# VHH binders against Protein DOG1-like 4 (DOGL4), part 24

Target 1, 232 residues: Protein DOG1-like 4 (DOGL4), of Arabidopsis thaliana (Mouse-ear cress) (q84jc2)
Amino acid sequence: MSKMRNLVEEKFLEFYESWVIQLELYLHQLLIAHNNNTMSETELRHLISKLTTHHKAYYTAKWAAIREDVLAFFGSVWLNPLENACSWLTGWKPSMVFRMVDRLRKSRVVLVEAQVKKLEELRVKTKFDEQKIEREMERYQVAMADRKMVELARLGCHVGGESVMVVEAAVRGLSMGLEKMVKAADCVRLKTLKGILDILTPPQCVEFLAAAATFQVQLRRWGNRRHYVTHS
Short names: E, the ipSAE of ESMFold2; O, the ipSAE of OpenDDE; V2, 0.75 times the mean of E and O plus 0.25 times the DockQ between their complexes.

## First folded at step 3 (VHH)

Design s6 (from e24 with D31K S53R; framework vhh_8fcz_2; at its last look DockQ between E and O 0.49; V2 from the best seeds 0.00; counts 0 for: pae E 8.6 > 2, grease 25.8 > 24.2, SAP .685 > .668)
Fold by ESMFold2, look of step 4:
Parts: sequence; structure tokens; C-alpha cells
Structure s6 (fold): chain B 232 residues (1-232), chain A 122 residues (1-122)
Amino acid sequence: as target 1 above (232 residues)
Amino acid sequence: QVQLVESGGGLVQPGGSLRLSCAASGFTFSKYYMNWVRQPPGKGLEWVSGISRSGSYITYADSVEGRFTIIRDNDKKMVYLQMTSLKTEDTAVYYCATRYWLGSSYTEFDYEGQGTQVTVSS
């Protein structure tokens, strides 16, 4: 059964398609830089800056959209079912990125002790921020349950405009809480990304960004392969 | 059947201008992200520009930004590439395509045209 898309979903679907295509183009540049040892440090830093700006552009567009309709980002029409199933608060769990860093460290990338120390400190901070968000989400869920009990009591003795206003306030409160939590999660994602890029050298950053983009593109490709084939 | 037909190529001097056209048929054109890609002589495919379904999001390769303009007309099922300040390095066969994909699928597009030759020489 086809569902009618609202304006936020339609607009963000179009944005996201263009954003992923640009990410794929940047991935090509990252792979060239990884395989071509003649690029200067300035050229590498420029490419890293492009990727950082591209990720910031995603969040800028997303934060504008969630202000209008945060629920569009839970079970998003622009993501395939596999991508949606892997989401934690509308995106990658921030600490997941450290599994990728660990893999690169074991295979190709040699880190000095100062880098290892800084990465461990960042990992601990990222986990702490995640746990804080999870505790805050639990509080929102409890607050909404309490609001439902108050609403049931009020509806039991009043029908009309005042009951509608209480329900409307509860819905606005939920939406504001979800927007806050999504934005908090996105801030942890962005801080963690930038923190990793600050610790790594430019060649290490290129390899990390290539691995991250490859994973995101491959997840989309695998999930879309099944769904795309049945497309009319 | 899906078809993309490019036209408007030709021989032009450096600094000159050309306007490429791409006529689409056999699919719901307004539902597809459209691209221009090019293949310089003896080289692989190079992405040039892309335009979203409604035209709201437009992107260009660094080498052409500020010189090329991509336009689409969903009513006429057309994509255009307005090229100005042309350089010798812009010499290539230009294709319009419905998708650009990186990695092991870098040169694969869901639907692509037959190409139009652009030659920039003194």
C-alpha cells in the first residue's frame, strides 16, 4: 500500500539522493588520494575539508527539516529498510565509528602513542555522551506515560476544546523532546567525527573517511539491490 | 524502452560556448536524478554535473564550476548543459545519465545516452 508523503519527506528524499551522489563522488576522490602518494599535505587537507563540509551540510539540512517534522526521520522514506534498521536516533550510533578506526589500526594505519591516548579519551567521552542521551530518552518516555495518565483523567470528566489543548500540548512536548534528542545525537556524531580527524594525520584521515564512506555507500547498495530490483 | 539522446556537440575554439541537449523517453523523467558525464580521449569517464528531480539541488565538478550550467525541463523531458569559457581539456564525448555510482560500479549508470562529441581546439 502506497502512503502519501508529506512535504518534509518529499523535500528531504530529493536532498538525500543528491547528498549521497556527492558523497560517492568524494569517495572516488578519497580512493584516488589513498592510492596516489604524490598528493601534497595541502591537497589532502583540502579534500578532508570538503568531506567535513559535506557532512555538516547534511546536518544543516536535517536540522531544518526536523524542526518541521521530526517523525519523518524515524523510518525515513529516503532510506532502505536495512539502513533504517541500523539507525540509532535517526543515524549511526556515534561510537560505532571506533570499530572502523580499530580495523584500520590493525591493518594499515600505524598510530603513535599520543594518538592512541587521544583516541581512547575520545572513545570514552563518546560513550559517556551516548549514555547521557539514552538516560534522557528514558526520561522523555516516562514523562509521556505520565502525561497520558493525566490526559485520561481529564478526558474522563471533560470533552471539548480544553481536552484538545491538553492533547495538543502533549504532542508538541513529544515532538520537541524527540527533536532535542535527535539533535543531541547528531552533535555527538559530528563532534566524534571532527575529533577523530583532529587526532589523525591527513593521510590517515583520508583512509578513515574512505572507509566510512565505503561502508555507508555499501549499506545503501546492498539494501537497495533487493528493493530496487522489484521497482516498476 | 529507455532512451537518452544527446545533441549539440561540435568544434569550438577555446573561450567559446556550446549548449548540449539531452532528450529523454521511455521512463518517468521527473522521478530521476540526471547527470552529465564525459569521456576525454583515451581516458575514463569523468562526472561533470548533476541535477535533482525538481532542479532544487545542483552540483558541479570543480573543473567546470562557474563555467557550466545544468538545466532541466521536466515538461519537455530535457536536460541541458550550457558550457562557456571552454578549454582544451573540456574535449570529450559528453553523455547524459540517470545515475552516477562510485566504487566497483563507478562507470555504471542506470540509463545513459549515446553521447555527443565536444572538441575544443585552436
Scores: ipSAE 0.012, ipTM 0.487, lowest interface PAE 8.6, mean pLDDT 77
Fold by OpenDDE, second read of step 4:
Structure s6 (fold): chain B 232 residues (1-232), chain A 122 residues (1-122)
Amino acid sequence: as target 1 above (232 residues)
Amino acid sequence: QVQLVESGGGLVQPGGSLRLSCAASGFTFSKYYMNWVRQPPGKGLEWVSGISRSGSYITYADSVEGRFTIIRDNDKKMVYLQMTSLKTEDTAVYYCATRYWLGSSYTEFDYEGQGTQVTVSS
């Protein structure tokens, strides 16, 4: 059954579509930069800056949207099932990006010892932060099944104005909690990304960003192939 | 049947202007992100501009930013490309192309038209 889209979903879907298209354009530029060693450091930094700004724009839009309806981001209608399945708290799992860095190291990216050390420190910190959020999420999920929520569920089965209001209020409360967790997760994502970019040289940043963007775009492509519906 | 029909191309001198039009039919126009792409002689397909379903989000290639303007009319099922300050390097066949939100890649589109020739020459 097709999920009925609310206004928040529709708006963000349109935004995301545009955002992804722009990302693909940037990816193209990153790949060119990666394959062409003639670009100056200034040019590389500019490209990196564009990507960074692009990502910031995403989270700005996301945070505005989640204030209205955080639940829209749990089962995002603008993502295919594969993308959703790979999501951790409405986005990419922060610790995953270190695997990308590792892959780059195994290819042609040469990191100095100081960079390796800093990356490892960042990895540890990122994992710690992830775990902390996961614990909070678990606590939150367990709380969903407590006596109070059961009572609310019971009330929701009865048609009554006051009961409906109580349930709605409770749902709003839950949504607020979810919003906090999502924001916390996003902060870890942003910190992790920034941390990596601060450790890497401009050429390395370009490679990293290209790899990350490629992964994101390919994931979308793969998922779409499986669930593509002709809309003629 | 899905159809995209481009028009408005022609020969123009450098610094000149052209307005391209694309008429869409056979699909729900308002559900698609609309694009202009071009193919210069002897080169591959190049993305030029895109506009979201409602027109709220617009994007341009760096090479045309500030010179080209994309507009859509969902009621008329039309998309336009106003080109100004044209350069010789803008010479290409221009195509109107659709992309649904389930689109696959940068260079892949659901549908494209027959194209219209734009030639910029002194």
Scores: ipSAE 0.455, ipTM 0.764, lowest interface PAE 0.9, mean pLDDT 88
Fold by ESMFold2-Fast, scan of step 3:
Structure s6 (fold): chain B 232 residues (1-232), chain A 122 residues (1-122)
Amino acid sequence: as target 1 above (232 residues)
Amino acid sequence: QVQLVESGGGLVQPGGSLRLSCAASGFTFSKYYMNWVRQPPGKGLEWVSGISRSGSYITYADSVEGRFTIIRDNDKKMVYLQMTSLKTEDTAVYYCATRYWLGSSYTEFDYEGQGTQVTVSS
């Protein structure tokens, strides 16, 4: 029931385990900052910068790994089944983050009308970019059923070395297309995060990042608890 | 049965150094993220440092960053904590621990060793 992990899966599993542990530590710092109003703006900006750098480190590692094996990111071995079930193109769905933003409207540090307008504009733009990627995924899936691909699959069953090279080139092309789509989705994620943080004040950024990290950490805990009692 | 045996603690003056060791047995050590955690007198557990399976990724608590160094030797099934510039607030029982994602606390661990006492005082 367990498949052998390839090198990319083993390396990224180790990275991701460490990355999530560090995220949990940053979450602890965010919760302290949120509940203790004694931190200066400079101290809050430094903490926000740590989180921003941490998220960028994730995408740097992910894009290096995807270059080697994009398929490792579809049904990832470093994610539990619940985390995998909640994935949209190998990560969180960009528009979903605005549910976390909506919580800020009821927080101690309320949003000003100008911020609400900018967040709505960003939300609309994010949804547009997200739908564009979904259309590309549909085109990718249609291309998989293209007559040329069907013919290449047929050839791969019955002929020798020349056909093997043609099939390998086609598979490489499919993987490159999928890599492009995943990177496009990740760019929308990063643009959405940056956009939100640029609109929010430092205390609001801390609250937003705490909410996002809490959800990510709890989702992993809920899924791991279910898996542990079932498989351990 | 998972077993972790810590050693190397002792009494040291502020600014001093100690090297803690943890010997692991009963599990595939090279496939586990390893942590050092501590419990100051009358307080709960606090996380100190962690190291990934191969040693490629290391993390430190802000309070010890630049003063402590975590190292592992998978062949010997050992993890070490090199402590320098020790402060009175570093006084605690130090534990070697594995971690999994159960519960709701940042300090919850599925296994903790016996511990080794570190006392920093003048």
Scores: ipSAE 0.436, ipTM 0.739, lowest interface PAE 2.3, mean pLDDT 83
ESMFold2 (binder alone), look of step 4: mean pLDDT 81; pTM 0.823
OpenDDE, look of step 4: ipSAE 0.380; ipTM 0.728

Design s7 (from e24 with Y57W; framework vhh_8fcz_2)
Fold by ESMFold2-Fast, scan of step 3:
Structure s7 (fold): chain B 232 residues (1-232), chain A 122 residues (1-122)
Amino acid sequence: as target 1 above (232 residues)
Amino acid sequence: QVQLVESGGGLVQPGGSLRLSCAASGFTFSDYYMNWVRQPPGKGLEWVSGISSSGSWITYADSVEGRFTIIRDNDKKMVYLQMTSLKTEDTAVYYCATRYWLGSSYTEFDYEGQGTQVTVSS
């Protein structure tokens, strides 16, 4: 609802717009590489490295921003409503990428038995880590509804200096807890992405990254078109 | 109405330099990411460089990195492209562009200007 943006939101909005434009450029290069079977393995590895560096740059910027204001990432102003609706703990749900991996299994490019086995092991580990974070989030949400937190809200900051200090300490604790959970989720995302890329051949990596970038770019476009028609 | 007016193009020998300018009007320039894109003869649009609203984030296409520099002046509502070590492959009509609408293409930009012709030949 708030149309006012703080400095963290303004800075990250500017960063994210630039980051998405660069992602679109890399997607174009991935699609050319995928359609033209003339690139060397060294050239493909270089392109894959650019995408992995690009994703790491996003998390570097994000972690700096959440240190200052983690709440900016829950219902982000730089994401349209459709992108926000599809978010799991401020980003993509790690297990979702295995749907993109399943496309490779049905492509004309043959995944060898050893790759299929490693991808399934990674899928199981990713699901386990995802569930662990979901349990942490549930505990956090229960703590927010706890009797002690309700009592602190009821008392307010007008009782005296001590109540102001206690409320401020509680709010800092809540923000630190959210930051820890968001970073944990992002670590699962990065481990899942690296794991998939380590298992796949360079041509398969290009196909996978193209599928992932296509989905991200199209989701943003679909949401932006709806927003333009509805709110422009 | 958005208006972008490019200038500074011309004929230059390989290894030469040119500075392109883009004058923006009709929108709050300081709120928008600005791009340079080009169209070589008989080819589609190719993205060249981009600069964020404050100038904090700058990106370049691999083909021009280390040779081109993008600059903006929000007070003057200008964006510039300093081109050095020009190659025959840099021959194109250069456009200044912003993104309003992503469209169905990965290379779509919203631009209204006529562009400025850069020809690199000996």
Scores: ipSAE 0.000, ipTM 0.181, lowest interface PAE 16.6, mean pLDDT 79

Design s8 (from e24 with Y33W; framework vhh_8fcz_2)
Fold by ESMFold2-Fast, scan of step 3:
Order: sequence, then structure tokens, then C-alpha cells
Structure s8 (fold): chain B 232 residues (1-232), chain A 122 residues (1-122)
Amino acid sequence: as target 1 above (232 residues)
Amino acid sequence: QVQLVESGGGLVQPGGSLRLSCAASGFTFSDYWMNWVRQPPGKGLEWVSGISSSGSYITYADSVEGRFTIIRDNDKKMVYLQMTSLKTEDTAVYYCATRYWLGSSYTEFDYEGQGTQVTVSS
């Protein structure tokens, strides 16, 4: 099993490095598209579609990997310490992307009143869904800790040979529960991303996706102690 | 200190070929993705092609797909753009860049080069 865990980690590390490289290439396309106002709406929609497909590919690979070893995604070896410190249930916190949306107002892009109202409604719903998952995770952690402690304490008083089976059952239960919670969190992430893109116009989507990808790429570079991009 | 030097531009007839070169110095070239971007006369910047640090990922603008090939040589710290079946609309100043930085109301390239002029005319 330890060999399978290491294999899952190695396989996902290779996938993730490749996925981030492609994200950086798409980011360059987004930045040029944002600056070039001669692009048609069809061309912008095609670029946005490439980004959404790329993010969906990440979750397809992630869900396959967590089925085998969900614990690999808590303190991931393919993420640097800064990226891990910013993680919420193995990924980005859904409500935090609305800070990227807020930046659209500081640029020359104007959000119409109807878009502002829909984005605020989506923000409130996203925070509600986050809190629901956090409450479920808390209940899961409390129940798992209490059960494991009681079982281990009882086993220590009776038969030592049973400890292996009890520990294995507890770890299996923990993994299944975490897999369910991680998938629930990922569903909120995907719904939030889709919701934002459905509300924004194609040029606004390009700017939003560029801001989000820039932050993700820069967070990785800052954590690796490499500062080669400038805004001066 | 950090420098990108483009070369290989010139005057060619439609249907012709050119190979552009970009020599990098002053940074760890093998850790950075490389791009070709062009600026046609009187127009804005147009992204042409990108290649990842390892060369495993390559992408092209739809306007040049099948006609242009981006290549990198990490040992020589070079990136190339092989251009074939050139069209008059390919006329532009071509720039080598690590990344395009977007900041509020302005943009700039990470380690932008000086550029090389490509003119396609009869």
C-alpha cells in the first residue's frame, strides 16, 4: 500500500507539473487577448473554453488519484509550503475568487448593475456552501477522533493482536470520509467558477481568468523564492 | 544583466521561409517558458507561439498553426521560430519574451528582447 501511495504521489506530481506549465501558456494567451481588442467574441469564447476544459482535466485527474490515496492531497508533495499554507480542503477556497472579480472594477472594465447583483448572490451562496462543508468536516473529525480513541483505549486493555485490524479499519473509514468531503468541496469550486463565467462577458471572463491564473502562478513562484516578474 | 537578443529577420517574398533566433543570458533559461510575440505595423501585440521550460508543451496562434514551428535548445540557451509559407500579414516586428505581465492599465514583457523585423512583400 505504501508503494501504491508513493506511485500515486509520483504520478500526480508529474501530471501537476505538466498541468501548471500548460496553465502558464494559457495565461500568456489570456494576457495578449486582454490587450488586443481586435479579437472576435468567438475567438475569446474559444480561449475561455480551453481554460475551463483545462480546469476540468485537473479535477478528473484529482478524483482518480484521491480514490487511491486521498491523504496525498493533504500537505501535497507537488505543492510548495506557501501553496499548501493557502489551501482549504486540498484546493483554493471558493469564496476567495470573488476578490479577483473585485479587481475588475479597478480596471477600465465596467460591471453593469445586473452583473453586480448576480455576483453578490453567487458570493453569498458560495460562502453558505463552504460553511456547510466546514460543519460537515468538523462533525466528521469529532466522530472519527472519538471512535478511534475509544477503540484504541479498549484494545490496549484486552488483546494486542486486534490493534492492527482496528487501526486499518479506522484509516479506511477516514479515507472514505475525506474523499467524499474533498469531492464536495471540488464541486463547490467548479460551480463557483462556472457561475462567475456565466455572469461575465467574454472580455471580462478573459480578465478574470488572467487574474486568477496570474495569482496561482505567482504564488507558486513566490513559494519557490523566485521573483522574476515585475509590475514596475 | 538579463538579456534576450532576437535575430534572423529580413525581407522575403510570399511563400518564403525564415528562421528567427533568440539568445538568452542572465537567467536560468531552462526554468522559464519562452514565447514569440509580434507587432504588425500600426497594430497591437499578437501572441504567436509558446514553449514550456522542458519543451513538453507547445502551443500556436490559430493564424500560424501548421506554418510555424517553435523549438528550444536549453544547452545553447536558444529559442527559435521556423517560419514557412509566409504571408504578407505575417509582416511584423517579432519579439522573444519569457512572459507577458499585465498590471492594471498597462502591460509589459518579462525580459522583453529588442525585436527583429520581418517583412513579407513581393
Scores: ipSAE 0.000, ipTM 0.191, lowest interface PAE 14.2, mean pLDDT 78

Design s9 (from e24 with Y33F; framework vhh_8fcz_2)
Fold by ESMFold2-Fast, scan of step 3:
Structure s9 (fold): chain B 232 residues (1-232), chain A 122 residues (1-122)
Amino acid sequence: as target 1 above (232 residues)
Amino acid sequence: QVQLVESGGGLVQPGGSLRLSCAASGFTFSDYFMNWVRQPPGKGLEWVSGISSSGSYITYADSVEGRFTIIRDNDKKMVYLQMTSLKTEDTAVYYCATRYWLGSSYTEFDYEGQGTQVTVSS
């Protein structure tokens, strides 16, 4: 009688809350490392590896969850309304991360020309990969409107065992197509992150990861706290 | 204004124990992650330990794992660092830090106090 979250939503909510808590702990380590010019390259690379492993853990959990219920990731219950409003195909828009990279150009750790060139090449490739996914999503939406939606609507007029089986098969097919698109978008996200980290020096990686984590954590806090508290 | 005040440092022999305290004011303490960081003589800042807002999630630097314990009391707006099996390399000025206190916009680490001095020697 009462409306309850489905099992996938409950499990991922629990996972995501603990994942964000650990991200915030890593953020504090990144901020301290960013302000420590004497930290060794080995120490910085170890911290960067912790963050990389943490992000990979997120996608491992996400891909397991979307295999069960991809629709849980569109308008996610574990995200507040502000976080949901800022999403693109169930996550951050890959090309937008280059705005954080642009801030590094004015940082204490100066980017060399070779890095700037590689970052621009990566930005262009990332935008191309985004456009490819957006075209696939448009094709999916057109198929929903013109073929699949019409057929499902027609079948919904006849409630029998055979009609139920056909509708269930069609819904499963739609979910599989959507899952494929979400995984493609996540692959672009991971490739973009890896590409940036491969181009940057360890101190620049720390600054970039601190920027990304600060934005993610702060966006969540702003959305969870409707009224901003001034700390002046 | 955000204020963090560290205390409890002192001189101890190797293998000894100390308990550091940090008193917080000027912000909603129970909403913020807290860290202990240290600065050994002639070196930069080293992260030591962190604790989530609720106290449920805790992490330590490899160099102190199993020897140090971080604790928080949200009612008293306090964070503590229980140090055991102290080594000479633990000699440092110890600071408590939060994201707000660290200057949350890629700025230099900002701290207003002197921290608390821990000296481990015979």
Scores: ipSAE 0.006, ipTM 0.393, lowest interface PAE 10.7, mean pLDDT 80

## First folded at step 4 (VHH; framework vhh_6qgx_2)

Design p66 (from p29 with T28E; at its last look DockQ between E and O 0.07; V2 from the best seeds 0.00; counts 0 for: pae E 8.9 > 2, SAP .73 > .668, placed apart)
Fold by OpenDDE, look of step 4:
Structure p66 (fold): chain B 232 residues (1-232), chain A 123 residues (1-123)
Amino acid sequence: as target 1 above (232 residues)
Amino acid sequence: QVQLVESGGGLVQAGGSLRLSCAASGFEFSDYAMAWFRRAPGKEREFVAAITWSGDSTFYTDSVKGRFTISRDHAKNTVSLQMNSLRPEDTAVYYCAASFPFYTLHSYEYDYWGQGTRVTVSA
């Protein structure tokens, strides 16, 4: 069965495809910067800023889109099944980035004790925030099942204009709650990212961002190959 | 165009109260954390208070805790700072600032700024 895409899905799909292309370009730059080690700190910071701006742009677009249809992001058509399977509240799980940092440490990245301590503190905080959001989401879902879904089911027994309007209003209420949860999760994502970048040196930031971008790009590629999904 | 316009500043005696307001336009107000900063004479700009995009959480610098209250009105696109029990050391130009999507303690990370409103607290 083919799913009919709505306008929000179509627009965001186009946006995301373009955004990923740009990410790949930045990834290339990050890799060059990392491998050559000839860039000044100022240049590195500039590159980091470009990436952070790029990510910020994604969430700006996302938040604009979810205002229109947050449900589109709970089954993102612009993602392949693998990407969707790895999603936590419509995006990457914040705590996963610490594993990336760990991998870097096991390679050639040397962190000083102060950095390690700060990263651990950030990890704990991030985990706490994730759990808090998860609990809120659970409460939300239970509440919706007990109240809103029953109401919708009841209303669904009636066919008429007035009933439709009531159902639509109920759905809007549901969507608003979901939007809030998604935005909260996004804030944890961005705070975590910022936190990591604040702890790392510019060269380390470049390496981290390269690793993160690589993972994202590869995940997309792997998923596309496995599920025969074509993305531009 | 993006605009943040502060109002409500003025002269007040120690122990008095003021309510600052900031009117936002030109951007999606509901997506931004809002904050107040202040710059006292001869000092650097410092963080005062912030409120999340949703308005569900607030944060205050230690020196104003219990005295200042930040709030926002999404319908009016405004953020306010209720300042009670004012002290001479609260004398400063107060700035409204917006940050997507969360607030920080560092001024250089904010996206938009107002022109500021002067608060003077006399002894």
Scores: ipSAE 0.814, ipTM 0.906, lowest interface PAE 0.6, mean pLDDT 92
Fold by ESMFold2, look of step 4:
Structure p66 (fold): chain B 232 residues (1-232), chain A 123 residues (1-123)
Amino acid sequence: as target 1 above (232 residues)
Amino acid sequence: QVQLVESGGGLVQAGGSLRLSCAASGFEFSDYAMAWFRRAPGKEREFVAAITWSGDSTFYTDSVKGRFTISRDHAKNTVSLQMNSLRPEDTAVYYCAASFPFYTLHSYEYDYWGQGTRVTVSA
């Protein structure tokens, strides 16, 4: 009695596998650009734009898919268990990227005072937006549970169309609410990425994007290897 | 309300120049990449040019490279397309579009669109 994947899950699994492969190819280009300082500013900007376009393509496909089945993105079949455990509202936690910036700042990336100030302002804004989303999610869960329990108690001894209509409305409300929160979280992710890339110079952007892509690729490789070893 | 308003279209002789402008309102302009697309008679809408949210990078389709220049003005919330050395093949309706936060080459991924402005280049 295995779980059956629907067409939305199967289609997005295929998309995600292709998307990660392309991300890995872009990572190699980023590493070449980082190690060989022969690229012009124009060439660096084009590579950066390819990465940002790649990220937009992910969210374009994701937002289309969540309109069909938002619940597929909570415990996604295309992510290994380690990737799923690291997810915050169906994706990476926006403030986590600042740990990468901090590590690069202390070892490789030299930032001027104006950049440091802007990055700290962005970190504060990002954390505030995260906390707002977390509080809204908690309020949403409580509000839905309270209204659902009242509706079920009110209709617990009834049979008929009114009970079906109430349950259908509650399910539609849950799906619409989850879609809204996932999109809000994704917008914070994209705005944080945009903010970092706007503050950093093109060579610094290449360093940051390489670190971020390396982490994401290694997280997938480590999780897949650990899963395989556990079941071998 | 979000609004993209194009202006500057018209009739021009081959070899001439036109400057298209797009005024943006109702969203945070500095967060968006901006692009121009065009639709020639009997053809699908095609990418022409894009500029990143910061204005630090521009991109052009091959047929317009060296002749067209995209630019943006954050103080006025406008994006412009300077079109030089115009050819009859440039005849099309030109559309301004916005994408949060990155540009793409595919029209279906853009968030906001203008109504378009017609450019006619006569022999």
Scores: ipSAE 0.007, ipTM 0.276, lowest interface PAE 8.9, mean pLDDT 78
ESMFold2 (binder alone), look of step 4: mean pLDDT 90; pTM 0.917

Design p67 (from p29 with Y108E; at its last look DockQ between E and O 0.12; V2 from the best seeds 0.00; counts 0 for: pae E 9.3 > 2, placed apart)
Fold by OpenDDE, look of step 4:
Structure p67 (fold): chain B 232 residues (1-232), chain A 123 residues (1-123)
Amino acid sequence: as target 1 above (232 residues)
Amino acid sequence: QVQLVESGGGLVQAGGSLRLSCAASGFTFSDYAMAWFRRAPGKEREFVAAITWSGDSTFYTDSVKGRFTISRDHAKNTVSLQMNSLRPEDTAVYYCAASFPFYTLHSEEYDYWGQGTRVTVSA
């Protein structure tokens, strides 16, 4: 069934398409760097910074957009069904990245004991933070049938004039909680990413970022092959 | 109990400098963006500066750009505002504020507030 897109969805769709294209370019650079043992630490750090800046740009855009319509991100039209299915509170689940790190460890990446310990601590913390957010989300979802929602439902039967304004106000109120949760989730994502990058050496960071970007790009490609997605 | 305690305010001559400090307790400081707001006599509270939770990025209102510097110390749970080249129009009560997880320009979105410290810049 066709879905009508609002302005926020359209704008973010356009942004995201461009953002993903740029991510693919960076992925290429990361792969080159990974296979090039002649790059200096400074060069690697520069590349890492480019990627972190790119991710920062995504969240900047996201946060601006969710202020206008956070609900758009709970049915992200810029993502295919597979991507959406893998989403946790409108994005990647933070704890997932540790599996990527584990995968790297089983390959060519050698982590020293101190790194392993720090990663484990970070993993535990990340999971704890995820659970906190999930509990809050559950609380919110249970509370969905609150006075505001009842009022909204009641008013929804009489759309016109002042009632529309009241309904809009109610929707805004309801969206605020969701926005906070999304922001909290994003915070955990950013902290987790930063934490991992702080623990890893520059070469390891490059490898990790390459793996993460690859996963993201491939997930999108796989999903697009299975489901037709209309993009701008 | 959550506390934000500002210090460092006082009287200074135009062109002078002050360093404000805010000590945070009772919450996970490293999870919060920190900001400074100010309220001048007869005016509304306005945004001054903010710093991300990681400390990697800062933002300033136009009127203080190049003169003010916001920083934070995670080890000490403090946020600071170095104010240089102070002007009479900078006279205000300065407030420290915390926002989870990122800063905004809107004071109503901040979670915790200090009691403020008074800065007076004489001509």
Scores: ipSAE 0.019, ipTM 0.359, lowest interface PAE 5.9, mean pLDDT 88
Fold by ESMFold2, look of step 4:
Structure p67 (fold): chain B 232 residues (1-232), chain A 123 residues (1-123)
Amino acid sequence: as target 1 above (232 residues)
Amino acid sequence: QVQLVESGGGLVQAGGSLRLSCAASGFTFSDYAMAWFRRAPGKEREFVAAITWSGDSTFYTDSVKGRFTISRDHAKNTVSLQMNSLRPEDTAVYYCAASFPFYTLHSEEYDYWGQGTRVTVSA
């Protein structure tokens, strides 16, 4: 079933199109750095910093947009939090990025034992933070259901449109809770990204960022536009 | 507007304790890592302590480990630094800072800064 796009969604999609175009330009620079050893370590670190900043800019714009209307990011106007509690809050699960790290290890990148240990510690931490978000979302859903149940029980003694106002209040409460949860998930994504870049050497960071950018560009070309791309 | 306001500075005897507080407004406090830096007379600002956005991890410079404790209160939008067993070398202006979403040891990477609060430890 098709839906009307609202102003918040259209504004963010315009930003996202520009953001992906710039990501493609950075991808070209990453591939040059990888394939033609013309960049100094200082230039490499500068390129890595530009990509880090570019990823932070994505979330800055997303957070501004979800402050205006978080429901625009969930693909429907009316959300049922009980049916969608663990559908990873408008993005890729933060720990999914480690699939890319693992694939890189198999084909391109040799890691020393210290790096492997640190990456595994980060993976465990990321999954712990994911579980914490899942528990918080479950508690929020229970609290929302309890509030609705109490109000509906009290309406059993009344006639009119108070049920509409209760639903409207519940939707506003849900929107505030969802905004917090989406931001929490995005913070885990950014923390995990920075953690990976801190563990890898600059040449390894270039390999990783190139792989990540390639994947994101390919997803856009495959027509996965309906699901907003979030950072790995 | 974003504002970080430190309080709790003052004069204290060596071996004493002091609690600094930083009130945050104008941004979503729970999304930011928080840190304390200090600047002794004639020196550059140096990192003292940090706490993650969630509050689940802390980091301290070696000279304050075991003596200082950083904490945050999401209900009050405050970060605190409990300073125990104070020494004359702890004398400095202490600054509250916020960074999205990671803390860092490098002061130039912080997004927001307070005005600072002066701590003087007498011998």
Scores: ipSAE 0.007, ipTM 0.204, lowest interface PAE 9.3, mean pLDDT 76
ESMFold2 (binder alone), look of step 4: mean pLDDT 90; pTM 0.916

